# Designs tried in a protein design chat: VH-VL binders against q9p5m9. Part 35

Target 1, 257 residues: q9p5m9
Amino acid sequence: MAKVTGLPEFEDLHTKRKWMLNHMAAAFRMFGRNGYNEGTAGHVTVRDPIDENTFWINPLEVPFSLMKPSDLVHINSDGEIIGGSKMKYNTSGFAIHYEMHKVRPEVICVCHVHSIYGKAFSALGKPLDMLNTDCCVFYNNHGIYFDMDDVISMPEEGRRTAKGLADYKAVLVQNHGIMTVGTTVDEAAYLLSLMERSCQIQLLIDSATKVGERKHVHPTRAKAIRENADNPVGLYTAQQPNFLYEVACSNGELEII
Below, E stands for the ipSAE of ESMFold2; O stands for the ipSAE of OpenDDE; V2 stands for 0.75 times the mean of E and O plus 0.25 times the DockQ between their complexes.

## First folded at step 16 (VH-VL)

Design K6 (framework fv_danvilostomig_arm2; at its last look DockQ between E and O 0.01; V2 from the best seeds 0.00; counts 0 for: pae E 18.3 > 2, unsure alone 73.4 < 75, off the site)
Fold by OpenDDE, look of step 16:
Structure K6 (fold): chain C 257 residues (1-257), chain A 126 residues (1-126), chain B 109 residues (1-109)
Amino acid sequence: as target 1 above (257 residues)
Amino acid sequence: EVQLVESGGGLVQPGGSLRLSCTASGFTFSYYAMSWVRQAPGKGLEYIGYIYSGDSTAYASWANGRFTISKDNTKNTVDLQMNSLRAEDTAVYYCARGFEYTYESGRTWGYAFDYWGQGTLVTVSS
Amino acid sequence: ALVMTQSPSSLSASVGDRVTITCQASQGISNYLAWYQQKPGKVPKLLIYAASTLQSGVPSRFSGSGYGTDFTLTISSLQPEDVATYYCQQYDSYPPTYTFGGGTKVEIK
């Protein structure tokens, strides 16, 4: 990955919040554009930059493609709505995400969707193979949560999911879908879309095995690629084309801060 | 039931310092922002400052540098340190709980105060 | 600096009268306006926020309207228990501040 300049800096935390929420809304619009909507499933949580014990989450009834910053709900760690749009949100989803935020305090954003290829690949209960250079950011940098057989509480599911995530940037939840984390909304959102595409690519390759042998990226090279690609600034930068696209298409509903 | 109780008010000489405290109960204190507002005798309400759950603070321009707000989430208290007090600082001082609401554009947020303490009187006189 | 001008400073009306209080901002503040009631010797009480949203438990005879620079608090039918001073409050996001209006004292004739 090319050298990048850095992340935006804000002297005013209110401005930072506005920045974060606009990028959050844009991320949802990207998810919608990519077809990740599944009913009311899927959610993103973002730690508030002012009240760091609180979070922002998407409402239940707003399509991803129509998400505005004003639609986002401000909640505390107990799930109580303390600000924002005051709309209903997925309480189970938050319960799971909150456990992840607790064990990974550096994580600002957690993304989860029920996308087609994430769901499909997660049903295999195995990690991604390094079959292209783009997915190598996940080389020994993604986990699997296998235990979906028991009826458990949402917090317990969150704890188990977090265990699967470990210190990685993504986790495949068996028979469920993809979760990603980041120090920015853009990092997490980019990684989610990348994971989805990586799942799609592997399924295509695996389906074509009669045509030829799969070739893997050499582990040494994969490791080198991950070490170069897995940085907050680079991953943030990688999301910017998507962000700008959504801003341009938002008819003024999204703002560049 | 939400309750806010101010303490620490009293008589102080000009140039002196005073620390007010507000004790909160009936809600998860650490997840809410708190504000200090004062009211001089027979006068209107005047905003002093605001502290968020993450300990970030904001002040009125006139109060900045002379007034400091802090909080202790373990004790459910918010404090107001006042320095270099003047006669015009004589007032009832209120602590208030803040809540936020979003404008339709989603670009800014408003704040209002839904619960207030009984207030504590501060008199600055020689 | 943003200035909130509240008018009138005082008024006297009869029980059952329609009462209107106005608040004008020196610059546009969208709907970031709240109204408070302070009865004599009592603490302020939130009546309305977001210019027109009635706080829970507040009588329906109270209403708020306005957007941008001009805002109005209306009491459709003044009651004896409404004797109080009313304040508007705005939020300025940059820099963050919360300015109150000068207040309007409402009395019964």
Scores: ipSAE 0.015, ipTM 0.538, lowest interface PAE 7.1, mean pLDDT 91
Fold by ESMFold2, look of step 16:
Structure K6 (fold): chain C 257 residues (1-257), chain A 126 residues (1-126), chain B 109 residues (1-109)
Amino acid sequence: as target 1 above (257 residues)
Amino acid sequence: EVQLVESGGGLVQPGGSLRLSCTASGFTFSYYAMSWVRQAPGKGLEYIGYIYSGDSTAYASWANGRFTISKDNTKNTVDLQMNSLRAEDTAVYYCARGFEYTYESGRTWGYAFDYWGQGTLVTVSS
Amino acid sequence: ALVMTQSPSSLSASVGDRVTITCQASQGISNYLAWYQQKPGKVPKLLIYAASTLQSGVPSRFSGSGYGTDFTLTISSLQPEDVATYYCQQYDSYPPTYTFGGGTKVEIK
């Protein structure tokens, strides 16, 4: 999708950058509130609306729950800091994320976290089953990156992850966690929380085998749901309650642009 | 204050075409789905279709192929292009704002109409 | 096609009476049902959405209930300004075929 409607439109690209950075910070706060943080792990990269070959990333040591737009780091494609907060960031995380941005120029945002259920499910080496209608956005729309048991460079790790992502919205990174992509920060962040919950739900269902039989969403219905739900405007809209909540809790550190 | 103002109604021959326009003010237009609903003289309300974005449209089956809704977020307008008009298309045409989105697994629509324009009359007659 | 059957088509009641209007969907629509009031010569006004949620600024004498196929609009104490035609509308179909009921004209005796 090269362009969608129903999103805010900006004639001034500096205003668009400010909007995007506020939504990026809010996504981190939502991730922290949901418990997706783990030490210094986890990264979000966002393509800059003014210089489209440059990116914004979270600093290494700022807690997700305290992220501000002013904490975010502006970097070029070589990983050099060119603006923003000038704080240290995870260069290996960027190298991996950059490969997704490179192979799919329409991807504005890449999210990755070390959340509990995503990590747990990723260790099973299998895709999500369509066990509820919410999960069906991922029907034929998520992939797996399998551990290859070799030592490779971070750019090559990124390229293999991108292959598992393919033209989908999400990838389960074996033994590692969840990665989602979107044409907005909100789209990618919403999909991340949805995939984490979907992993949790499937693990609960698989633990309840003696209580009842699993019932799958029929593939025909799952396909129809995905065709309607894989909608950047709808996914952006679905994230707005989370965004507004984090703005309200931020005591003015986040802004609605 | 939310306002919706329809224009472009009038007398049209059977088989003709007409384009209605609705100008919106008092709210962030790009955040809302917009719909057209009509009411024939002495009759009830009849849904025509909605638009949220260029590809997020749906139409009543009787309207599909004859009526097209378009939305311009920079001009705050939603238009209804009506083709192959028939006598039974004679009605007051209302522009309405979609209110509640019921985004639940696999759906991107599900709303009531919380604000309505005053309507514009279309008469199809020879 | 999904059909909304609204009953009665008209009714007359006295000021202060409790008035009940029903709407039945030909298939389940969960709680995705709205009620509108249209006074003579006026545009429709949203009263209730999600079957039972009162729209802002609507008097508390209006209430809605129902789930699935059977829905009601209740006016607990009819007032002179409530003379209108009331419409139900479903907004949950696949494919989307949002439809209105036929209307209920409410008059005062």
Scores: ipSAE 0.000, ipTM 0.393, lowest interface PAE 18.3, mean pLDDT 86
ESMFold2 (binder alone), look of step 16: mean pLDDT 87; pTM 0.908

## First folded at step 18 (VH-VL; framework fv_ebronucimab)

Design Z1 (at its last look DockQ between E and O 0.01; V2 from the best seeds 0.00; counts 0 for: pae E 15.1 > 2, grease 22 > 18.9, SAP .515 > .496, off the site)
Fold by OpenDDE, look of step 18:
Structure Z1 (fold): chain C 257 residues (1-257), chain A 129 residues (1-129), chain B 111 residues (1-111)
Amino acid sequence: as target 1 above (257 residues)
Amino acid sequence: EVQLVESGGGLVQPGRSLRLSCAASGFTFSYYAMNWVRQAPGKGLEWVSGISYDSGYIYYADSVQGRFTISRDNGKNSLYLQMNSLRAEDTALYFCAKYGFEYTYDEGYTWGSYAFDYWGQGTMVTVSS
Amino acid sequence: QSELTQPRSVSGSPGQSVTISCTGTSSDVGGYNYVHWYQQHPGKAPKLLISDVSKRPSGVPDRFSGSKSGNTASLTISGLQAEDEADYYCSSYTSSSTYYVFGTGTDVTVL
């Protein structure tokens, strides 16, 4: 297995693209392994490293657990397929994500799934409580989009979601699910899985209130943890066990670049 | 090899503005937080400002809050410090400093270091009437 | 702006051991293991000497060591050499109003 000493650097952007697509496919496989599948819902967009006005997105027809780099669709800012797979993709999802990419140009990857606990917790319309050290990366670092009552266009929904995301790393879309962003696929994917687990943990704690009172991480400590944890290298590194696991199980369909 | 090169320093009168730049090379600039640290002549080091890799987090020392603005252009591998309403006490050598990520594990998660692992040679700012 | 307290100067003969203290509060030195040490020679930029209380970056001699107890961190230079004559600064992450804080600095002289 490859050792991670930091964020990889590439002199060749084609190699970087291949790297990104493999990690993107691996992220989906992880999502599938974790049970985040909900029909054709859920998608990941990644800004292309060669043509930064274009993006990669997952096709509708491929289960998360079976995702390969060759299944990914290359699209321009108008949503036209310009390369990769010719399979259909979620055009509404892209419209939303594209607005987020526009507002946050430094964001390389946007992840969105309709996972069980994200959906459940998002129905409460409130932020996460800091109930453990792991979730503290989201301390004042996640937003909420709750304007779901209006019938609006997908671009407008994207703009509103982006507003909820602000400059944070995650946003809870009320009655919908989780969205995360990152400068790498791994960062965004790790944060998504962490957010899902955080939602699960809080719901468990909230359901156990008869057993005891919830204890919060002190805000000062939570802030310190976030400031230390919210860095691209650490978050990328945190995803690598998942990536390597998927590679090992892929029968050669995923590559370590 | 990591290199940080500051520029933009000079002699200015109190109340004037100056913009410092730091050109970075030898590492993926967009992956690291950056900082400004200054040192008055014959004095110690003073942290001035810091900015995260994506500009999502910005911090200032109390002494410069409201007067200085830190920013970055990841496409140009550049860090900036806009200094307004300059005072005599702002006279100092201004260093560009990079965050170092030395990873440790805390309960299974990777943490980075807050240490400044690389410094530029500094650019001198003199505020005098 | 608050600073971490260091002795103004420390001196020793070649081969001796010297220790520099860095005293803060529970909001910085005492609160976290994010204390760092920098060496600065005259007319030069600071160089990272010790990170995270006791970690030595590559290229730093093992005669430099760091420790912490309570609100006080310490840098020890064993086997003092002429080239060690420099200014030394501690620093720490802080959860107070300032995000980072440096020590007042210590001038190390080799006699």
Scores: ipSAE 0.000, ipTM 0.480, lowest interface PAE 14.7, mean pLDDT 89
Fold by ESMFold2, look of step 18:
Structure Z1 (fold): chain C 257 residues (1-257), chain A 129 residues (1-129), chain B 111 residues (1-111)
Amino acid sequence: as target 1 above (257 residues)
Amino acid sequence: EVQLVESGGGLVQPGRSLRLSCAASGFTFSYYAMNWVRQAPGKGLEWVSGISYDSGYIYYADSVQGRFTISRDNGKNSLYLQMNSLRAEDTALYFCAKYGFEYTYDEGYTWGSYAFDYWGQGTMVTVSS
Amino acid sequence: QSELTQPRSVSGSPGQSVTISCTGTSSDVGGYNYVHWYQQHPGKAPKLLISDVSKRPSGVPDRFSGSKSGNTASLTISGLQAEDEADYYCSSYTSSSTYYVFGTGTDVTVL
């Protein structure tokens, strides 16, 4: 296929960083609007476009729904704050996310939230079934990490989670929720909301077994749908209505770059 | 050394009950989901029931649903199967089996693969009049 | 389905290769990579040979290999040896109400 357009190009990497941070803040606002917030839980890390061994993360004290680009914290691989808002951040969350970024250098964004349906489904210890065409982006494209209720270091927890993620776009973290990755903030954020809805839909279907039998999308069709849908430009584009909505609701605190 | 030792099998009349036990040693029992698998004489393997590490999730084969109850006591490193309303078709060697996983970063593996890495030698249940 | 389909028996001479098929549906073998193989010698408990389609646990010889295509998984035993004479079962996670399913079993005879 010819080049699929939709991703902006930037002459200047500082402009690209500004674009990325606005999209990161908008993703948080969407998560807050959708009810994915839970206290100080939930983290997004984004690889810096200028120094790719450094990362941006949300501060602990800013509500998802009020996130601004200026609130985001710039950290190095050792966990030291090197720029941005310099607010406190969850060092354990970063240690876990860093292992994903380390083993998969192409991953720009890692999203993790403690959303209701993701938590509920993750507690079942099984993968999503292909029960509709939208979920098929996750066909053989999501994994499971089983929380073994042991006490281990945060880097080791991150390495175990990375193993469950493998080369997929998502992982169900048992008893915790969902984690998604992407080559843009928008890709990872869209996949996160899609996985949350997919968990909700499957739980509803499983609760309704007496009114009808479950039917799967056939694996051959699910594979074909996934190959078409697991497209970074397409997933970025699918997120743009959410991004634009959050910009419109932000009273000028978010910008379209 | 990982060991799983089943007990509680025997000869029983249809409609009666038995309780199977599995004593585990050589690993941290509370980390792993546990399962019962049975094998009728001269037949293949049939999964019977499974229980998560914390008893939070319990699953049964259709053939035993409502009659069998799986449980575990992590303080005693023990797995149990309460078998009620026994039928002749429940006659089998019953194995205790441990879920395992392989820890690899480079193979694209998922953790909690539903593989049974260790098995007991089984306890025989015979249901006949 | 309550069982995955395997051939009832397979035979081979020492040093040859044999392949055992395991056929399911889109709800199990076709839909997930949670397909495993077990070896069971007479009077003994099963032993895990292959996990997750193709992964070999520590201590399993490299002459055992696994693969999958569509709804069918395969176990190949290369360089067949006398000790490989046993029953072999596949298993899979299933999205049906059963949760977990075994294959019908295959008796491997070394001639």
Scores: ipSAE 0.000, ipTM 0.482, lowest interface PAE 15.1, mean pLDDT 86
ESMFold2 (binder alone), look of step 18: mean pLDDT 89; pTM 0.921

Design Z2 (at its last look DockQ between E and O 0.01; V2 from the best seeds 0.00; counts 0 for: pae E 17.1 > 2, grease 20.2 > 18.9, off the site)
Fold by ESMFold2, look of step 18:
Structure Z2 (fold): chain C 257 residues (1-257), chain A 121 residues (1-121), chain B 111 residues (1-111)
Amino acid sequence: as target 1 above (257 residues)
Amino acid sequence: EVQLVESGGGLVQPGRSLRLSCAASGFTFSYYAMNWVRQAPGKGLEWVSGISYDSGYIYYADSVQGRFTISRDNGKNSLYLQMNSLRAEDTALYFCAKYGFDYGSYAFDYWGQGTMVTVSS
Amino acid sequence: QSELTQPRSVSGSPGQSVTISCTGTSSDVGGYNYVHWYQQHPGKAPKLLISDVSKRPSGVPDRFSGSKSGNTASLTISGLQAEDEADYYCSSYTSSSTYYVFGTGTDVTVL
């Protein structure tokens, strides 16, 4: 009955919402297991399948590793809590994510974390090099937001971040970390972990440049890999082992819908 | 129907001041960042200054930094440009321009017809 | 701060295609998709023609198209018509201390 490949289909939108919230909670548990947490930093927003002008976000004080679907907060476009848990959430984070959802209506999920290697690499102000085949999904498919030292509103910060995101799947937010988008929670979450690992690998290689020569994936091959790898069904499927692992470790707190 | 109407241009001597106004209608003015763009006679477009929807952030081109002040009054749907220490190089048609809501792209989707500023002895 | 480089003028006969280039740097055209094109007829205000490299706003004829490769954006006018005789400007967000930059402008003449 359990589907590993292919996107599930739902006639009942309340069942679809339950499915999305379980996958959202599982993504947080995977982020926590991988060490992407930092205090109250980091947030994921998911567009509600029933009322597409409303969103789900994580609460401030629930650890990523302990996230449950029932902990998630339902908010409207003005930032008012309208359902789900009534816990406090990061209003600045939502203001930034909302700008992405506005300019890219097809984006269902926005992920942002202050993970170690994403933060470290983002401080260099340059894009990833194509140093292995896995990171080629980001070839001409990630951007940079260059942080400015002026004080601006959170909506303007979001709009500037959206410029760096463009029509890509990821953006490196200078001095802050990684942001990814997807048409499912699983797509965005998988891309986030892949981007973090890509940053880690490049930092290791760059630290070793006096030891040996770097080898690049040729641009023609990198383009071909990206065109094949950047597909929503494939990226959703790639996340399913992580989802299933977190369900198995949850002692019934997460469900397969 | 979106309309932007500039006023306050004229002939002034170098070193003097002028204040330009832009009256906005046909859209919710307080939602949008606003900009001034100028065009010297027979020349191209030059971005001058921008201001966020709530005046929280203000930007100037290097050529006008310290001499020009942009401001807005959301209660009057109006954008302003205070131009001090005017130079001959500031002679231009000054346009009021609106950022579009379309994807936060820094595209100017509506422009006024401009008000002419001439700085000469 | 810096301006984007466009050819001074281009010309074509009715029905021909013309292409206008807009060359910047990795801090603007090369780094972002916030590249736009404006059309300006004599004595008139500029009008948004293409946004975000290649998107056509409502009411703009489909003979106008945009693209980008590296640090260079291009506007193509296919099936050139007399009414297309105008000045054309590209623009971009820039990550430099200056917020926004225009191109030098291109005068299109229909022969």
Scores: ipSAE 0.000, ipTM 0.427, lowest interface PAE 17.1, mean pLDDT 86
Fold by OpenDDE, look of step 18:
Structure Z2 (fold): chain C 257 residues (1-257), chain A 121 residues (1-121), chain B 111 residues (1-111)
Amino acid sequence: as target 1 above (257 residues)
Amino acid sequence: EVQLVESGGGLVQPGRSLRLSCAASGFTFSYYAMNWVRQAPGKGLEWVSGISYDSGYIYYADSVQGRFTISRDNGKNSLYLQMNSLRAEDTALYFCAKYGFDYGSYAFDYWGQGTMVTVSS
Amino acid sequence: QSELTQPRSVSGSPGQSVTISCTGTSSDVGGYNYVHWYQQHPGKAPKLLISDVSKRPSGVPDRFSGSKSGNTASLTISGLQAEDEADYYCSSYTSSSTYYVFGTGTDVTVL
């Protein structure tokens, strides 16, 4: 594993905001690069570091791969645009995410995408099996939301999703996709990509059961791996190669702050 | 060498409109936010408006909100300020100012020489 | 007022030190480290002198220094020279009604 570096410190919250927005845009570009874009579906919310009652969210009309910090929309708790771009955003998505932010105030970032393998695996309505060491960060650390058969309001859906998330880092929304949370954008984004890949791997293994028996990581080992891997600094650090890649490919549209 | 050259200033009557331009050179214009700052004769500096590198973020001082419009053309390395409904208190030397991204700072590291706008009946 | 408060004028003899204060609120000077100082000679454009409270851009002499305490930032000119005679303006990011705010300006005279 790479040496864990600390989280950056900022002398100014405005600079911190800029940092967060660049990492947020980079996360979307990574999502786009990984093929997570599904029309206008998928969104990320980030709590503002200056006014913690406000949030940043992605606009509907910008492809993930083209996301810039200037595209991001600043909204208050009522969903009103108060800054950033004036583009439209997914109000239903925000309503769901806002409930999650309310239940878990330590959460700075919530990520949700309609990626292929997340959607596919979520249709099975079961948790991930610990089939490799990388996914063990989710050992007893991911939930499932099953209540998709009711016609409910978006806030209620958010509350139920939050309940499924519990105090975990991820939740599989049945027949819908993946949601992850983090204390940094990078943490949440890394976990989302990891969850997607974990779903993919499991589906591959499950499809290969005729040629071999599935082998699980021993629970004791899985637990130990989670305890080591599930920390804000480590998970932030894990995302940095992806961030730097996006910066390098952005032609100056993303900045290292 | 970084250069900012303002133009478009002149004498106008109250209620009229004027459009200022700033021609930039010596740096990658499309990478930096730009600003307008004005200075009334014998007075101090007043921030007027700012625009991000891609026009994604735009800000105005309360004193000009709803009357002035900042814009840019990155292909022409140009910054603009459309001033409508001009008032006597808008009389000032208008500077084009570039943001400097030193350690994440938003200081104005380069200024033009300014263009004079006089609003008088 | 929306402006940061500066003394109208400060004077000193060559070789002396002078200090210019810049007082704001918790929404600007006191809330952020985005305090900058500009020097403006008569008939000239402003020049960035100090950024981020205390950082000196390239080419600025080390006799110029900046600090901040509470809602007040300070610019100190040590070893005052004749060429230092100019107007000096502080500025800050602000979370209030404007995005940026300037100080009222200080006229520095070298006696």
Scores: ipSAE 0.000, ipTM 0.482, lowest interface PAE 11.0, mean pLDDT 90
ESMFold2 (binder alone), look of step 18: mean pLDDT 92; pTM 0.938

